# Designs tried in a protein design chat: VH-VL binders against UPF0179 protein Maeo_1037. Part 9

Target 1, 145 residues: UPF0179 protein Maeo_1037, of Methanococcus aeolicus (a6uvu3)
Amino acid sequence: MDKRITLIGSKIAKTGNEFIYCGVLEECSECRFKKICHDGLIVGKRYRIVSVRSAKHPCIAYGDGVKVIEVEPSNNFTILIESKKALEGLTLSHSDIQCNNILCKYYNLCHSEGMPEKYKIMELHEKIKCPKGNSLIKATVSTIN

## First folded at step 18 (VH-VL)

Design c9 (from k5 with light chain K24R)
Fold by ESMFold2, last read:
Structure c9 (fold): chain C 145 residues (1-145), chain A 122 residues (1-122), chain B 107 residues (1-107)
Amino acid sequence: as target 1 above (145 residues)
Amino acid sequence: QVQLQESGPGLVKPSQTLSLTCTVSGYSFSSGYYWHWIRQHPGKGLEWIGSIFYEGDTYYNPSLKSLVTISADTSKNQFSLKLSSVTAADTAVYYCARDWDEGDHPYYMDVWGQGTTVTVSS
Amino acid sequence: DIQMTQSPSSVSASVGDRVTITCRASQGIRTWLAWYQQKPGKAPEPLIYEASTLQSGVPSRFSGSGSGTDFTLTISSLQPEDFATYYCQQARSFPPTFGQGTKLEIK
């Protein structure tokens, strides 16, 4: 896998954390660290932090500063899928789960950001107890790229 | 009551394309999830051929992948199987089936057609 | 592909007997297993989903059990109308696969 050096807000700079690269922010357009922060990253792609350097650096976008991190692409992640669609090994077209309960502990698994148009189910886990009554199963999925 | 009925030629020559249609009555194709084709060779067990999801995605048995096409015509409440380049080994009873609609797990078949016999012979 | 192996291939039994048919998966499938009954000249009919959930209209003498790789279909008191071939089918992973069948004959 390709490893990259970048910078991220110090509060989220922990080995094992994942993020989706969203592109260059407007407030970073004239930043002297712009190349290091953004070069080599693909908009919309998910990355995993594999190492973190301890020194903080000032950043206009992150009030607590940033840390240098090493990242690698992450193609696998966990989401919730409608149980009736989910067989291990199928490639599904993504469709959003209609639920606006932003306080639900499962909200981010139902509304995972950076989902591709299609994904492959690598492993099914447990069904969850959805407060709204949806029949959902937790799954590890892989991006199709 | 939900009924599935297979239709198509019962005799097909080698190297031709086998073409079957499953007509769904008493239930809308678009109300289901997966719709399946399964076949049974003479005196033998069942072999899953492939499926189509109601929104159009298709899935094929890897052993048949380059030879199989499944499609749907929602306006006619039908879905179809085409198997290209057939040989005598494709002689079988062909069934269409609906995915279990009351369940919460896919790929259990709840309603089957009566089956149609296809013979591949000169 | 997950291979499903049924045993016995054929069984002959008397009315009133307890009959047990087994199905073994080549890898773990949790409880994602169905049983179907196929009478001569007819399409398969569902008996059991989820290893043990009896389908509507199926007589209570039928039961299923098992988890992981080993599964059992039991007929507690065999009746003449139970003459059929029985198939297990896994729904753990793509592609779905069937056992080779067990033919039950009433002697």
Scores: ipSAE 0.729, ipTM 0.904, lowest interface PAE 0.7, mean pLDDT 87
Fold by ESMFold2, fold request of step 20:
Structure c9 (fold): chain C 145 residues (1-145), chain A 122 residues (1-122), chain B 107 residues (1-107)
Amino acid sequence: as target 1 above (145 residues)
Amino acid sequence: QVQLQESGPGLVKPSQTLSLTCTVSGYSFSSGYYWHWIRQHPGKGLEWIGSIFYEGDTYYNPSLKSLVTISADTSKNQFSLKLSSVTAADTAVYYCARDWDEGDHPYYMDVWGQGTTVTVSS
Amino acid sequence: DIQMTQSPSSVSASVGDRVTITCRASQGIRTWLAWYQQKPGKAPEPLIYEASTLQSGVPSRFSGSGSGTDFTLTISSLQPEDFATYYCQQARSFPPTFGQGTKLEIK
C-alpha cells in the first residue's frame, strides 16, 4: 500500500490538493501527533490528498487545527516551460522562470515548489499568453527522483 | 552569415571510433539552444543521431544511445560527435545542424553544414 | 517513436505542373511538422516549419497544410530547380523522425 495517513492544516485539507513535505518543525518536537504527522513521509516529496476525515484536532503549528488525511505520492504535475526547450519525451534540467509578478494568474505554474534537479516532459499542452511576453508552454512533467 | 562545417576523417576502420567536429562561424554556440547531428546512409533518408543543449545536456537517438557521445568546446565554438565500435552500417554523410533560433518550438533545423562523407571499410 | 510515411515515394512531373506530396504521422503531432528540400549533393534546406509557415527565401510557389496526422506540401507551378528530394520531419516527440523522402523528377 502506497497510501499514507498524516495530518495537515484544516484550511488546506481538501481532496485533490497537493503539498510538499518539509520535515518536522521545531515547534512539533514534543507534539502528541508527531509520529502520525511525519512517519512514512519523505522530505522534499510532493503528495496528493486522496481523502479527508472531518474531525479537527488541535495543533500548535496550525491555529485552526488539523485534519487527518490520506495521501499518495504525486509524480506528475503541470508546469510552464520555455517553449524553445520543450519537446515531449526530453528530460530537462530544471531552470526557474525569472518573474516576480505574484499577481499573475500563471505564477504557481512558473514557480513550482519542490522541483527536482531534472524532469521528463510527458505531454505538452497549450502555449499561454504571458503578460511579460515570455514564450511558455504548459506541460505535464514527471519527477525522476 | 551563420555557417556550420563538419570536419574529420573520411575513412574509418571497423571497430574504431568515428570522431567528427562541427565548427560554428558567424554565430556563438552559447547563443543557440539545441545543436544536432544527423546522418544519411547511401541512397537512404535522414536519421537524427543526437543533440546537445547549450548548457551541456545531451540527447541521443535510442537506437544509437550506447555508442554515441556528443560534446561541445565553447572556447573553440565547436561541438563534436563520437561513434564507438563502428561497422560498415555507419557509412553515411554526416551533417551538423542548428536548432531554429528565431522560432518558438524546438527541433526544427534551420542551418545545416555541408555534410562530410564517412566510409567505414577495411 | 512516431513514424512518418510520405507518399508518393517518387513523382515525375513537368515544368508548370502542380505537385502535391503527402506526409502521414503514425499518431497526432498537431502542427509540429517541418518540410525540407534536398538537392543532389547538397545538405537539406528548410522550406516550412509548423506545417504551414513558409521560411524566408523560399519561393511562394511552395505551401504546406495539415494538422494532426495528415500533411501536404504543394508546389503550385513546378520549376526546373525544384528537382530534389523532399522530407517531412515531426517535432512533436523525442526522438525527432523523418519521412523516407519523396523524390521529385522533372519529366
Scores: ipSAE 0.708, ipTM 0.896, lowest interface PAE 0.8, mean pLDDT 87
Fold by ESMFold2 at other seeds, last read:
Structure c9 (fold): chain C 145 residues (1-145), chain A 122 residues (1-122), chain B 107 residues (1-107)
Amino acid sequence: as target 1 above (145 residues)
Amino acid sequence: QVQLQESGPGLVKPSQTLSLTCTVSGYSFSSGYYWHWIRQHPGKGLEWIGSIFYEGDTYYNPSLKSLVTISADTSKNQFSLKLSSVTAADTAVYYCARDWDEGDHPYYMDVWGQGTTVTVSS
Amino acid sequence: DIQMTQSPSSVSASVGDRVTITCRASQGIRTWLAWYQQKPGKAPEPLIYEASTLQSGVPSRFSGSGSGTDFTLTISSLQPEDFATYYCQQARSFPPTFGQGTKLEIK
C-alpha cells in the first residue's frame, strides 16, 4: 500500500511493469522534475507500476520523454529455484542456476538481477520444463525482513 | 548401501545440553541436500527438530529455535544436534534422516538412522 | 503450521482385509504428502511420497491417493507383517509436520 508518484521512460511506462530504482543520474542534477522523479524512492528497491498518466514530458535521460506513473514497492518477486531446495517458508541463500543459455525463455527467472544474498520462499507454483533438463520450480519470494 | 547411525549419551541430566552425532556411511554428506533430526516422545508421534543444508544453512522447528543448534563436519561425514537446557520433556528416541535422494521435492525422508533413546533424568 | 490429522487412531483387522487410513491437512498441500510405516522397536520407513508414488521395495498391496487436503493410504490385502503404526507427513510448507499416527493391529 505505500504508493509513490514518479516518472519513467514513456516506452516502459506500462501498468504491471517493474523496475529497480538506481538513484539520481548525473544528467538529472538540475532537472525541474528531480523531486518528483526521485523523492520517496529507495536506491536498489524494486517497484511495480500501478497506473500511468498518458501525457509525455521532455527528459534529457529518455529520448522519447517520460510519463508520470504511480508505483508501489514490489514486495514479492517471481524466480526459478531448484526444486530439491524449495520448501515454502524456507529462507535460502541465493545462487544462480547453472546455465549459460542466454537464449532460454526462462533465462531472466533463473538469473534475476537485484536479488539479495538470501530470500524467503512465500509460495511455490508450477514446475517448468527446462530445456537443459534442470529440475526447476517457479516461486514467489521476498527479501528477508 | 547408505546408512545413518546416531551416537551420544543415552542419559542426560536436566538443564544440561543434549549432544548427538549422526554418522553417514555409504554416501557423502556433501552429495545430499537437507539432513534432518526428528524425535519421538514416549507414546507419542514424530516431531521434526531441524535440518542442515549441505552448504551450511540451518533450519529449526520454531518451537525449539532458541534451544537447538545443528552443525556438520563434512570431513568426518557427520552432522550433529545440540539441544540446550533439557528437561524431562526432551526424553525421546532421536533419529537422523536424509532428504529423499532420488526425489524432486525436499523434506521427504528416505533413509533414517536406527534411533537412539535419550533419557533426561537426575 | 499445517496440522495433519489421521483417522482412525487405531484399527484392528484380520489378515486379508482391505484397510484404509486417512490423513487430512488443515490447508491445501497439493500432493506433497508422504506416508511412513513404523514397526515396533524400529525406525520409520518410507512407503509413499507425493501422495501416490510407491517407494522401492514396498509391496504393491500398499497404495496412496488424494490431493489438496484429503489423503488415503490403502492396504488391499492385509498381511501379518503390516502390523505397525502409520504416519503421514506434509512437505508443503515449513516446518514439516506429521500426523499423530494410526496403529494397525492384526486380529
Scores: ipSAE 0.721, ipTM 0.900, lowest interface PAE 0.8, mean pLDDT 87
Fold by ESMFold2 at other seeds, last read:
Structure c9 (fold): chain C 145 residues (1-145), chain A 122 residues (1-122), chain B 107 residues (1-107)
Amino acid sequence: as target 1 above (145 residues)
Amino acid sequence: QVQLQESGPGLVKPSQTLSLTCTVSGYSFSSGYYWHWIRQHPGKGLEWIGSIFYEGDTYYNPSLKSLVTISADTSKNQFSLKLSSVTAADTAVYYCARDWDEGDHPYYMDVWGQGTTVTVSS
Amino acid sequence: DIQMTQSPSSVSASVGDRVTITCRASQGIRTWLAWYQQKPGKAPEPLIYEASTLQSGVPSRFSGSGSGTDFTLTISSLQPEDFATYYCQQARSFPPTFGQGTKLEIK
């Protein structure tokens, strides 16, 4: 898989950050950067920022402007899954953990965006003491589609 | 009291399909997580065959994958094993087992069936 | 697959003896190891999960230890009902695998 050049809001343009490409905004339909921002990216797919250029450019969609970034596809995620499901090497059907506590420090690991219907467990990490009593384990998983 | 009981023919001819059913009593299949089939060849140790998750996903020993099918009938509180194209090498005692219900880690077996002997012979 | 190797393959011992059985994994399995006891003509029964966690109803003379690749099952004072075959099983990675067994016999 090839690296791609695109632009992203300056506030989130940091090496190591990941994002889900959501498509062309209506405000961007006449933007001179439209091709650079969007060509070669797949809607719904997760990308990892591997480099950031320091120059900031104006953008209708991002009030603080955008920066040029280099990205690569990210097929691996770190998530929390129910411990009783989790054996390394299994392919599981995705099921959201039922929790609405947005103040929880683990919230984003429990509510991963962009997950496909199935994923493969690549490695298991530490068990997590969920404040609501859920028995969870941190895992690196791979998308298989 | 949770009990598992294997049933099926004890004698199967070569090249035919071995079919076994595990009946679960005292516990609902849908309340468990993984449900396993394991076999023990004469004078040998244990070999894990495969499992089914309560929502329907199946997992098979890679050495047997193309030959094995595991399914469940939740309304009968049963799950089943089919092993196609059997040979004498498939002669074994076959066990069904429940994944450890109270645990926090999968693939520990806590309740086993009594086992059923299957002989593959002409 | 992670291979599990037990040692010894058999042991003869007397009632009251202390017996140690070892299990070695071909790769690190952290503490994700179970021990089972199988008496002749019967299904295996769980003794220990998580390398050292004794299951309910299992006598306290049984204990387990180890992490990584090397694991031990110890019976501190053998009773007549302990003569059986013992198996370890890893639950680290798919597929789960068993050791070849250790047969414990009366001397």
Scores: ipSAE 0.703, ipTM 0.895, lowest interface PAE 0.8, mean pLDDT 87
Fold by ESMFold2 at other seeds, look of step 19:
Structure c9 (fold): chain C 145 residues (1-145), chain A 122 residues (1-122), chain B 107 residues (1-107)
Amino acid sequence: as target 1 above (145 residues)
Amino acid sequence: QVQLQESGPGLVKPSQTLSLTCTVSGYSFSSGYYWHWIRQHPGKGLEWIGSIFYEGDTYYNPSLKSLVTISADTSKNQFSLKLSSVTAADTAVYYCARDWDEGDHPYYMDVWGQGTTVTVSS
Amino acid sequence: DIQMTQSPSSVSASVGDRVTITCRASQGIRTWLAWYQQKPGKAPEPLIYEASTLQSGVPSRFSGSGSGTDFTLTISSLQPEDFATYYCQQARSFPPTFGQGTKLEIK
């Protein structure tokens, strides 16, 4: 629930967008904004953008510049789960869906990063049409930590 | 082909632990998803007790959670129920059941054991 | 917990009659509902999953319908082997819960 100020590429700086903080890039090591951009964020943690300031600032990592954003940790997020495992209210152990189709429109929901060892199913949504024929359901899940 | 068989003592004294084992034949425990225990009180309906996922996670009816333990022995193709500190209210027919194997949604039961009657008597 | 309420509690009917049993959920469960048949001294057996999907080997005189909170099981023309107790069960939300049963008896 702790809000933080940081910077992100201007094209992806939209309220409601989420990202996983991956750490300081080599090209950012000498940046004037390094402290504000990176301090207080945990590598591997998912964050949700809650506000965006309109002013752009130059950045060598983002060719179209960056915007100041306010973020909070994202405890609830959407993933795909094997339908046969998924009952609302269960806490499941995380297991990867074995699929290497990186061009699939569902790729990021099947390979969600920052996922803890266990998660609770908060709400089941629709089943999706998996190109590989897997029986998958979209779910809102919560970290139980 | 697939058969489930409950086994255990039919008479248990109050405050003791009820222990039952379900033996699975014609099907591997590790090929299934969820495996359930359900009971039926005399002349009454069905109550789900809990389940175990083939990889080991367990799930218990919140009304029974502090009293129930479910475990599995995959090498014996068995899973078991222990219910602690029983009272006369635990008198019931106890069933084990397999989660619907051919479906794409969990917690439908497709194969049931024949049931075993457990009486808790002072 | 989602409560499942069946009605009627019992039905007396004759061979050849059409019988309808209802099941109401205290919250929406979409179509995540099963029906089971239980004969005296026997374990329950599945009839219908997903509100309307008839299980293999179940006679076509059985049918299910409904979504959300209101569901029905219909037997179009009773046979002697259909006299039993029928249970609905929701599979929307943990923990799974059963209706209290409907006993179908010979008149």
Scores: ipSAE 0.703, ipTM 0.893, lowest interface PAE 0.9, mean pLDDT 87

